# Designs tried in a protein design chat: miniprotein binders against q8pzi1. Part 7

Target 1, 353 residues: q8pzi1
Amino acid sequence: MNLLKTQLKGDRVLAGKEAVAELYKTGYFGRPKDDGLELSLVEAAYLQSRGKLDIELEGKLLGFRAFFEQASLRQQNFELKYIVYKDLKERGYYVQPSAADFRVYPRGSHPGKSAAKIFVHVLSERQPLSVKLLQESVASAENVHKQFILAVVDEESDLTFYEIKSASPKGEMPEPFPAVKADATFLEDRVIAWDAEASGALYSRGFYGKMLDPERLQLSLVESLYLFSRGVIVVRDRKGKIFSFDEFVEKASEIEGSFLRKYSAYKALRDSGHVVKTGFKFGTHFRVYRKVESIEKIPHSEYLVNVIPEDYEFRLPVMSGAVRLANSVRKRMLFAVEKGEEVEYLDIGRVKM

## First folded at step 2 (miniprotein)

Design f3c
Fold by ESMFold2-Fast, scan of step 2:
Structure f3c (fold): chain B 353 residues (1-353), chain A 100 residues (1-100)
Amino acid sequence: as target 1 above (353 residues)
Amino acid sequence: SKVVVLIKGTDLEKLWEALAKIFEKAYKLGAKVTYRIEGDTVVIAVEGIPEEVARKIAEKAKEIAEKYGLEVIVKVEGDPEEAKKLAEELLKKALEKAKE
């Protein structure tokens, strides 16, 4: 067989007119341009490994190793991108390199049949991932109606794929029952509501807190501030003085790490019709229910939620662990990104390509 | 001027990560780089660069190697032939140590 002769120039590999017929028309490799075909470095490496082309640099023929080394000098993260590219090609996908790493066509489609529907971003498990950059990437994909996939390469060059999408979870809890003011006291590290009738209603109808006995309801600090801000309870200190919102936040923040951030997420989830409980037994901040009809028949929670600041940097093994844990208990993993009084959600799940 | 960097490590993954970062930096600075891998040792030669740029590359290479727990030796030479002799001598010594 006659191998196609190509030239390495900058961050591209250039081929003649014959390559358009042999590589682009048959397999959609490269991009046709002015009297030839331009191949990305990952495409050229893949095709060279398949014995489809020869690559020259300044008149010298490069073997696979020599070309791979040159490509690594010319493109950031070339090895990681090549690993992912090769894997996707071996799975039968049509793949186009892009500024955001890869555009991928769904199974049974190709560039000549439809638009790409998947954006793939490649990272090493050791690289930190900015939540801000991640949200921007997800939004960019969603704005053009494409799926965003994160491809994580571990130390053994094994791949795990994650679908990341924005979420606007909506619960099915009915409108809150009419507010009845109940007196409550901030004691040590918790809030206790004293009125038996109001406590019973908050527990059995709103699914707030935990009854200590028939007369007393124990509320978490985020539950307490939520109910206080709605005028449902009045919270006093041990001397009978009523807390202001700011005084409560200050005191709660001394007791509980990242209190105000967790409260913002708690409030957003409750306001959107969810029942929200502690996620402690799952290693998350919250577990979330779309609908609870009776305290006697509590369903399985649908979501696990971790609250993170907008300047958060994901450590990929931690993200992977959280997603794996949620999947193992048949729940979805949501990351609630706190942006002042606004909360945005990222739904992260492992996918098979 | 010419800079010769000798990097030694038995962890190939750490070695490749360090090399990728060094090469990316050199490429951005417009430097011409050649390298050779011999067992657990990589010899990097950077040529045709000003002394100040050579110093910056050498400093960065040492920082990266230290971060990954790798051994690094750097020599800056104005004469390419003397730099080649030095690189060959250092590589020979590294290979003899590996055999032992």
Scores: ipSAE 0.000, ipTM 0.086, lowest interface PAE 24.4, mean pLDDT 78

Design f5b
Fold by ESMFold2-Fast, scan of step 2:
Structure f5b (fold): chain B 353 residues (1-353), chain A 81 residues (1-81)
Amino acid sequence: as target 1 above (353 residues)
Amino acid sequence: SKVEVTIKGTDLEKLKEALEKIIELAEKLGAKVTVRIEGDTVTIEVEGIPEEVAEKIIYKAFEIALKYGLEVRVEIEKPES
């Protein structure tokens, strides 16, 4: 046997029937079509680099550089896709082209043994990523029971892989919370609750706020609106007038950017049985606990949460930084996507292939 | 614990300001700091610190990334268990 002769045509490389036996039946490269084999540009480049085939264009033999240049003109992000394809092949995976860039078979398996289990989407670190498109891609993968992985290529051609999945976190905090009622005042950028007994219960059993002294509990604005909406506190201005829900939202929104969006996520997490605290020390909106039994022994939080609108576009360095931060402190990174009254979660983590 | 913070960006003045703030925080926390500068990339190694101090350094690096539009990578090296 000698090198297989193939022809570059459009965004494909066409090979004869010998290539079906040599490449498809042995390594699952390409797709059998019309008595021959149709190779993607990344597969053809990989196989050419391994000395397995010759590629011709209009009767002219192309060397690797010439073919690579032609492929780059014919396929958007060809170089990035080739970098990822080559890496996965060198790790021993069987890889096939797909609408999500690649389908990958689990270690120790191949197309003839099982279904592909991983969808890989390739992005440059400088490319913005729509959360709406990301959620659609994740849902599509999950509907067919596949993992969705982002392969991010940086300017030095280094690869980082991220698994993204939908999440429905549930806490273990008991309901209902203690039946207390406290009078509170909106001051500057915070709310102060005045009743010592109610303040103590909210702090020690509900894990709300921070005690200023034995009689006074300082509450964040999202905590205050949550407790107000449940009838646990009554919030007044400095002149004694009780706030309505809309009046509170208006005033809080003047103080905090995206207040109502953050509140929606806070409420959803509390309603699902979590203890929710500020994530400020970790550069996130919230840190979240599945269960807290005592104020004296607060465990490590399980999740860091950033709240984003449904029209958000991720900057990949910011996403990567948030994920790395969470991983470095042994927490999971959740993005809470605010959709009016509903909140959906994306769990993003770095993975090794 | 040991923390390695890598900051990258084309705005050298913002990089310098970020570097100074991280070094100041680490010194206030009693940490030993080693800095390496390579073009548009600054690597800061902070060692001999408790885990909660490492978390503060990580937070500050993330805050700087958001504030100045810089790329930041953080790695924590823990003693083998």
Scores: ipSAE 0.000, ipTM 0.203, lowest interface PAE 17.5, mean pLDDT 80

Design f5c
Fold by ESMFold2-Fast, scan of step 2:
Structure f5c (fold): chain B 353 residues (1-353), chain A 81 residues (1-81)
Amino acid sequence: as target 1 above (353 residues)
Amino acid sequence: SKVEVTIKGTDLEKLKEALEKIIELAEKLGAKVTVRIEGDTVTIEVEGIPEEVAWKILAKAFEIAYKYGLEVTYRIEKPES
């Protein structure tokens, strides 16, 4: 006899004393309460699908479809939560429903052995995701020393898991730039530095730009503003007039969308000891290296970086695409969130459960 | 959106195989595809798709190229500023 009689009440399913022995002590389903067992709607649906219980509402027996429809009325995003719950259970995890959607025990553990270490938040692929709300959720999980996982359900009910964590990347470069001075000219969408020795040092020791020839260095606009703001280069127009900081930002912003935002992230990464390469080689704003020792043997970059504003709203397919891109070339995906003078980082990676 | 994918490699057979797979995927997703070949470099321009779909095509292009040891770069042209 594996069939238990239960009653749907509010957003939970109530079972008698017998269910504590049959469901809680054997599989850690539900919570014991008042000599009985209280099941969440996703737990009850899962157990009903397995033929473990009958569910009644006001004396009327509900089949699986009828119960699923009732549960959908009683809990926001019930269908998505059920898809994720069922998947995790079929993978062999012990799962506890919570305010953060799910708390999950690591492989080989259960509620009787250790604390849950994973928060899982469930979203539809079609649902926009505020960066602000995402950062708050990640911080909440990290404050209680739990891993934050985003479970994304697509239009075909396929499921992908992402680990999201705050990051404070620190590079190992001993100096952000060599102690040199160079005169430079603003041309089209780049800056050319003219001093041969200074250009060579910026390229070979600072890992800035690209040499056009043995005497001239080509710099991107964010590289140029960084070096200009630090007094390493003086940037002139074609007629010899020196740019001010604001004049440079204005002209660069006409050429590059979101220039100042990208510059803020570039500056933060350089100041934290990284080598930062610009351009779209891997389809992101930056490629970031923790350490580069020689121009002849540049290692693989650790991070790909996309810069986003504080009020950014992720389209999940775009986020998924960026993460998949980074993973395909063995790199981590960082989103640099620009908050005025500050930059915060989210490290997003696809994970197998 | 419009996206430009540039693939470089010295192994012409692998380069052609990667190119074929990328074109096939882009066309299945309803994109207009233009290809330019110059020596060891192939440039693929993909047009007529939303930005989210462009990212899916790019992710697959990088997966295929990485598998074959090919160098890949891209550029996305946004419709608005």
Scores: ipSAE 0.006, ipTM 0.428, lowest interface PAE 9.9, mean pLDDT 83

Design g1
Fold by ESMFold2-Fast, scan of step 2:
Structure g1 (fold): chain B 353 residues (1-353), chain A 81 residues (1-81)
Amino acid sequence: as target 1 above (353 residues)
Amino acid sequence: SKVEVTIKGTDLEKLFEALAKILEKAEKLGAKVTYRIEGDTVTIEVEGIPEEVARKIAEKAKEIAEKYGLEVTVKVEKPES
């Protein structure tokens, strides 16, 4: 067969002038350079598998296996990138290899018609993913108005695609707290508020805590610090001494892991007009509601929220599990990234390509 | 009918992965599920479903939990009335 002859050089496959007409102008494969065409290793492998070209190395013709083995030596994660590239091509997408793995054109478009709209990053499910690097990649995509998609390849070579975007959630809850200050005591791992009128208002209008009985409200530690910091409650130890903010943080941090980090996220969500419930009911730190009208008719929460430090590394099966659990109960999965006094959000959802 | 599945395990990653798979199977059978996580224990409840669907959910939940090496208890209650 008189196939296009190409030559493997470094991390590229070089083709002559005929390849520009046959591969680039028809299917947007490769990059024209001088009077020829430069193909990436994944493009060359795909085209070779479809019988469109021959690849030579040092005068010897390489079969698909031999080329694939050479490509894997020349490019990190070549196998994973090939799996994702082939999948996207078979779905009908035009795909351009890049430093961030792939740029993808929307379905029904191509390079000659519009700009690429999607950045795809390829990762094995076994590799840890730095949240800092992830946030930088998402920000880079969003700054040029592109969607950021993570393509996760599992041990069976099955693909799952996740859209990751920054989020700035806003709720619709009214701001006023009860006029009456509540006296409260720090016990074991929780705070009990003793004033029946203020406790009832905090529960029924603010949706804080859980009524222990008709006169007493049980508050989580993050709820308690939030209310204390706003002068709504006064918190005492068992001997009647009033806590300072720093004393409360110190004691709470001894009881609850990552307390201050969780508090920062809780405060940010409450300050943005949300009702926030604790208690790990769905395996996340918080359940978040945009609007709650009555304790008798609490809607389904909109978001599940996990709070993570800025130096966190995702284990992808844990991330995938959290996203799947949120979707199964019709909620969105948010990761709140604590950066000192600032909290940033990542919205992670599974998508179909 | 009502199905209550209780799963226990100290490996939280396996516990949550098993939970996710059980929820996926229940959703494919058209069931709405509630669940609660308390420490190393997950409780899954499905209510208002036909007996045949309840039995299938119970069977699949047990299979999944056992594959992950988790302790599992399943209770199936007949329809109210």
Scores: ipSAE 0.015, ipTM 0.432, lowest interface PAE 5.6, mean pLDDT 84

Design g2
Fold by ESMFold2-Fast, scan of step 2:
Structure g2 (fold): chain B 353 residues (1-353), chain A 81 residues (1-81)
Amino acid sequence: as target 1 above (353 residues)
Amino acid sequence: SKVEVTIKGTDLEKLWEALSKIFEKAYKLGAKVTYRIEGDTVTIEVEGIPEEVARKIAEKAKEIAEKYGLEVTVKVEKPES
């Protein structure tokens, strides 16, 4: 076959003017520059593997292995990027290498017909991922109306794709919550509300806590602080002393880790009209419901929520596990990021390309 | 009754796939599920189920983990008298 001759230079592969007609105008490979064609290292490796071009370095022809080794020295994470690029090309996508790794065109489209709609960022499963940098990348993609996809390469070179979106979940539960007032006692690691009428209303209309019997409602610590801060319950110690907000936070923080952070997220979700259930059911901090009309007919929760600090670094296997577990029970996985006085959400889901 | 499943494996993809199937089974049975992660070891606790259902979950959890080549230990706690 009549192969195009190209030259490896720096982190690029340079081809003559013939390559513009044979590679760019037909398949949208590379970028026309100075009467020739400039190919990224991943594009050149892919085309070489397909028998479309020869690559030379200082007058010497490089076989695939020799070129791959050279490319690995010239570009950080070249092997990971090549694995992802090849996979996307074999799925039939047109792919443009960019500063954010890849821009991907929708199925049935190409660079000459429409804009790219997907930004793909490539990571090894062993690389830590800053939540701050992740949120910045997601925001950048969303600002130009593109999807942000994380391509994770494992140790066996298998790929998993995740779509990551900012989220502003809104529930449909009415405010104000039940117009009741109850006395409650802080006991060991929980709060118990004593009045039968108030307990019944909080449980059946507000969907708070769990009834121990017809007169006693058990509340989690975050539920208790939320209701206490709203004046719905008055919380006392075993000797009858009423807690202040700060005293309650101090005591609760002795009992459970990251209490204030969890409370901030719980409050934000309740204030946005959701029913929020606490506890590590399915291994998350919260189960979240958009609308609940009756305790006898509680729907499946829409979201599982994990609360993380703004300086959090994801370990990708932990992130992948949380997403996989949520999917196995037909729920969406949200990470609630505490940012000082605000809570922001990342919606992370596994996708097929 | 309570079922405690301890799974150990360095292949995290297989580990999380096995866990997701165990969680799906527990969810369909209305069970409460919690888990703890320490390095390459995951301990799952399934609660709020009758003893007969607990034994069935334990058997299926062991079968799933073994199918993925994971080291697994399953304990079924009898209800308190």
Scores: ipSAE 0.006, ipTM 0.364, lowest interface PAE 10.0, mean pLDDT 82

Design g3
Fold by ESMFold2-Fast, scan of step 2:
Structure g3 (fold): chain B 353 residues (1-353), chain A 81 residues (1-81)
Amino acid sequence: as target 1 above (353 residues)
Amino acid sequence: SKVEVTIKGTDLEKLYEALEKIWEKALKLGAKVKYRIEGDTVTIEVEGIPEEVARKIAEKAKEIAEKYGLEVTVKVEKPES
């Protein structure tokens, strides 16, 4: 292969028609256009590093360093995109530039054999990531039946890949036990239900709370509000006054940070047929079970759940830590995005390319 | 002869994949290809080819666009005679 002469123009590198035969037909680099070949800056840098082309700017030949510096001025996050592109190419993937940074063909395939199946978005570990923008990107990928992969580049230029999906988790538990009615009292930082029969039913059939003794059930604040809102319990203060919904939220919010947000997610998960327990031992808000048959045989939970607001900005180390924790205990990590009465889920997992 | 293929669709990834497939077929038949991308529309122009090759490209372009679920319009322009 002879060295091809190319020209740097804006955020692209332009090659003549010879490049179509030597680069596009052989390796699917670039896009044929106007009787020539248009290369992205990352493709041009990769090909230049392989000795496949020369790049000129206004009649001046650029070495690799000079071109890399020019590309960095012309494209946001060029260095990060180059690191990811080079890694994927060295793994044997065919990679094309796209609106999501890259589209990637399955292992052992290429553009002439099948469609691309993966969108890859590149970020530095130090960049904040808007949940709203993330949800939009994931939805765009899913609308075209492609995986959405986040490629995170750390300060050592190491790569970690995450698959992000929209989730609509569905449990198999029946509705809360509707025949049970219990009187309960708000005490300090928890609620205690006093009726032995109702307490036993809520615990053994609904998998709510923890038995304080054989006759009394201790409920978390989110469990209590859920059961109260469904008419299963009546919650009183220590003086016997019945709480309203708003009074309960006010009192609980004094005790527990982000109470109403956590409650929205708890309610959505229970309403979708799950058993929901505290995630405290895993450093998450909740751990979630698709189905529990008996208190004596509780299976492994399927999900760990962290609840975040709609305007949340992910810090990538926090996201990474949560995913690592879930993986370490063989569970999936869900982020529940609170949108008033509605809750949407993002399923985030680490993947090997 | 000249062939103009216009493909349209809101799925930009499918639109671009169809463009690449059409271009590859035209190139294998010895054609010179130009294209223009404007939002959800791609216009492909193939020039300097025999009429038989132009018809073959037109048929293949329509087949590819239909496979990707895209709207397609093909115009074949013959030389003056």
Scores: ipSAE 0.000, ipTM 0.105, lowest interface PAE 23.2, mean pLDDT 82

Design g4
Fold by ESMFold2-Fast, scan of step 2:
Structure g4 (fold): chain B 353 residues (1-353), chain A 81 residues (1-81)
Amino acid sequence: as target 1 above (353 residues)
Amino acid sequence: SKVEVTIKGTDILKLLEALYKIFERAEKLGAKVTFRVEGDTVTIEVEGIPEEVARKIAEKAKEIAEKYGLEVTVKVEKPES
């Protein structure tokens, strides 16, 4: 086809009226503006690489290398954005560049047929990712009913895509608790409940802890504080003195790093009707079940949960490793972001575009 | 060569934060990194790396285990001679 003449100006490439018919109406490249077409730098680079247009800067024709170098000076992360844009275009997507990277149309759709449904944020594998900024970006996409995707570019220019959603998991477990309090003792790094009937009820109906023997139940510290706070157990030291809530928290915090953060997440999950198992099985803080009918028929857990502070910064290889772990056991990975008394959840999964 | 890092009863994020630079380097060398789960034990396998790199991964994993109190077992498998 005929090469269209365009001009580089600022962070845009400007084309005349003919480009509206040849690029926008046929392929939805650029934005019609006034009597012409305004192309983003990534669109212009892609079209130039396909032999669809010539780009001039102040009367000088720019080859692909010269234009690419100019674009890199004019737009932050241009190289990464171009890699992602080209990949999405080659997969057959219609893509609209924006100030916040890309808006992508669902397969089989285009700008003339429906709204964009995917927001893509581009970043380098080497960049740390603030959980706070990530939550803000996810919320912004969700407020306009768009899917949020991270496109991570590694040093070999390979791409990995992650879908990130806010989550509000809801379980279906009832809250029956024993009518009487069970006596328990705080030992080393755990709590032991001694009453056989209460231990059996907590284990078989509440799905708390692990039986030490047929009559005695071992509880983790977060389970114990939860049951203590609910008035279900009374916890004593080795000399028989009853712990106060604050005394329990103090002692548990000496034993477990970030105890209160983990407890906040445990409490939130239990309060939302889930069975929650502790003990770092699969390397996560918790395994979470939406509904458990009996101890003999425990289903596969729905979620693996890692608890992180609000000021956490992901290294992308760490995030990737955690997501790969969940995938290896066919489970979803939730990150429980602790915000004092409140907990918010991010569901992170690898996707193919 | 192949190296296995086996972790029992530990926080996976804490482990990955300690080891991420090693696994990142291994993947850049074309290695395959695989995660396996067995009860409360997580095994990270790194395969398709030179013996020198496998040894460095093993040494760093043990160093990190000692510094951060992680229960980590490392096994390096060399090509048959």
Scores: ipSAE 0.153, ipTM 0.582, lowest interface PAE 4.5, mean pLDDT 82

Design g5
Fold by ESMFold2-Fast, scan of step 2:
Structure g5 (fold): chain B 353 residues (1-353), chain A 81 residues (1-81)
Amino acid sequence: as target 1 above (353 residues)
Amino acid sequence: SKVEVTIKGTDLYKLFEALRKILEQAEKLGAKVRYTIEGDTVTIEVEGIPEEVARKIAEKAKEIAEKYGLEVTVKVEKPES
C-alpha cells in the first residue's frame, strides 16, 4: 500500500485530493476542504498507527511517537481522546471529532446514511466533574435529540462508558391522606405519630414511615415535615408546643446534615407521585418507587437517589461507585440537583458500547 | 478588501484554539481563508471580500486573540478606487 503524505498544521493534519477518495469516501475520516482533506489529530494518529499515512512537520517526517508528542502539545487531553477514539473505531463505529470531543454514529450506520446520535465527552477518572457543566452538556445533547455519554479513562487506561440523561420522573401514587390529622411528637432525633387509625393509613396506603407497633408510626424527619406541611400531622415537642415550619427545619437541620436540601428533593418526588423510602439501606438518601399497590407486594425500587447541591463537583470514583452499587441491585442511580425550591434530576448508568 | 491577521504565542494549545475560532468566524461570514504557521506564529489572510466583512473579521480576530492572551497584529487593505 502506498502511504498518503500529509502535513501537520496547527491542530490539524492536511492531506491532498487523493485522501478524499482514499480516507473520506471509504471511511468518513476527516472533512473535505478546498479539494483536500482536513484530519483531526486523533484521526491522523489512528490512521498513522494503521500504516495509512505519513505525517510531516516543517519538511521533516514524524514517526508515531514524535507525532503523538506534537499532538499532545497542540490539543488538550489528546492522549485520553486518542484512547477513546481508538476504542470506538476498533468496535466498528464511525466517529467524528468535535469541540465536545466526539459524535458517534449508531452501529451499522455512517455519516452518509444517517445523523450522529451519540455525543461522547472524554474525562480522566482523576478529573473533577462540575454538575453545572454536566447538566449544560446533557441539555445541549438532548436539545438536538442525541444521547450523552461520558467516556472515563482510569489510571490503567481502562475505559468505562456512562450514559447521562436529564430526568423528569413521574409516579402514579395519590397524595397523602388529607382527611386525617394525627398528633405526633418530636423525640430527640425522630418523630412518632400516636393515632392508630392515622398511623395505619399513612403506613399502609401512603407507605410512610415504619410501624413501631400496630398503633404507632415512626416517621423520618423529611417525611414528618412533608406531612406537617400538608396538614396531615401536627408535630409537638415533649411539652406539647406545636412546631412551625421554620422551627421544625431549624431543629431537624441541627440533627441531619443538608436537611432542607434533602427535604426539597423528598417533597419534589412525593409531589410527582412517587413512594419515597428514606435511610441509607444502599448508601443513598432515598429509594424511589413509581407505583406501590400494597404493603404486602412492594416491588423493587426504580431509583436510588442521592441529593447534591447545584455547585457540586463529582469525584468520578465516587460517581462510579454509586452507579455500580445501583446496578448491582438492578436499580438506576438518580442524582437530585437542588436549585433552591426547584429540583432537577440526572439519571446516570453504565453502558456497554 | 484584504485582511491579514498575525497571532503569536508560546502556548501552542492557545495559539491553535484561537486560529480555529478565527477561521470559524471568517467562514461564517462567507470568507475564504488562507493561513501559514511558522513555529509560534500564525498568519491568516482573507482576500476578495467587502470592506464591511473585512472589518468584522479584523474585529473578531483581535477579540479572540486578546481573550487567549496572544500577541496580535491586524492589517486591513482597501481596494484601489
Scores: ipSAE 0.000, ipTM 0.408, lowest interface PAE 13.4, mean pLDDT 84

Design h1
Fold by ESMFold2-Fast, scan of step 2:
Structure h1 (fold): chain B 353 residues (1-353), chain A 81 residues (1-81)
Amino acid sequence: as target 1 above (353 residues)
Amino acid sequence: SKVEVTIKGTDLEKLEEAIYKIFEKALKLGAKVRVEIEGDTVTIEVEGIPEEVARKIAEKAKEIAEKYGLEVTVKVEKPES
């Protein structure tokens, strides 16, 4: 039994003309180059493990262990990439190296039949993930109409796949606030609106706050600033002095961490036609509803939202936990990336390949 | 400044790889990017950057397209002064 003979050179494995027919044209491994076939280290390791080729280094035949050790020295994160590559191949996918790490063809398709559908990026669960770099990678994939999948390898070499996409959520609420005006007071860590008619309208038609009693509405600080900035409420301190926008932000920021950042996201979601509920009931900043018809018929929220700064570094276990939490309550997980007055969204969900 | 990159090729996968790399590089440098695909031709417009950054993106785009064996034309326009 003669196996294809190949040579390890740098960060690639070189095979002769016979490999083009036996590996590339049959299984789409490697890239034809000059008079032969150029294999990535990951492809070569996989093919060696299946008994399809021999690998030599300077005239010496390398066994699987020896080659794997050499590949690990020649390519950063080789072990992680091999784990992911092998998993996808064993699931029956055609997989090719790409700028994102891998490109994957949909099940039942291959190179030459259709375009690749998926870009896969491989990370250890211990690697921090910059939200800025993640947004750039996601945008790059979406710009060529592909799904962006993050393949996370944990310390036990178990794989979890996450689909990450940009989002521009749009609600169906025609007006973010009813045509009312109310006087309100900043008390302790909350705002109370005093007029019964206005309070009732804000609660039952705008879906703001919670009724403290039949005449009074309790508002969160982000809700209060939103309504105040729209001229719907006038907010006073306990002494009767009216707050300016800046004075309200200053006082609220003493009470709530990242208040202004959360307010920017709250405002963006409300302005885009959503009902937004505040509080950490599910450990997230907001619960978001596309449409609410009445307080007696509150549907399931579509999104759980966490607000993060533009310089945020994801810790993958924390990201995983947030996604699992959203899924456990049948919602999608959105990360709202605050960029001053602008907010961008990442929709992150666990997927099965 | 504005950079217009026109790439041509019949290998869709090589085109997509080149576009991905160019788009990612441009966004990383703070540029606003627009892509238009028509058959085997892709036009990438990059805006909202200084001239020195535009030149850097233009050079990188040529390098990437050449690596993938694609035909590339780059036009750099600066604002009127």
Scores: ipSAE 0.000, ipTM 0.363, lowest interface PAE 14.0, mean pLDDT 84

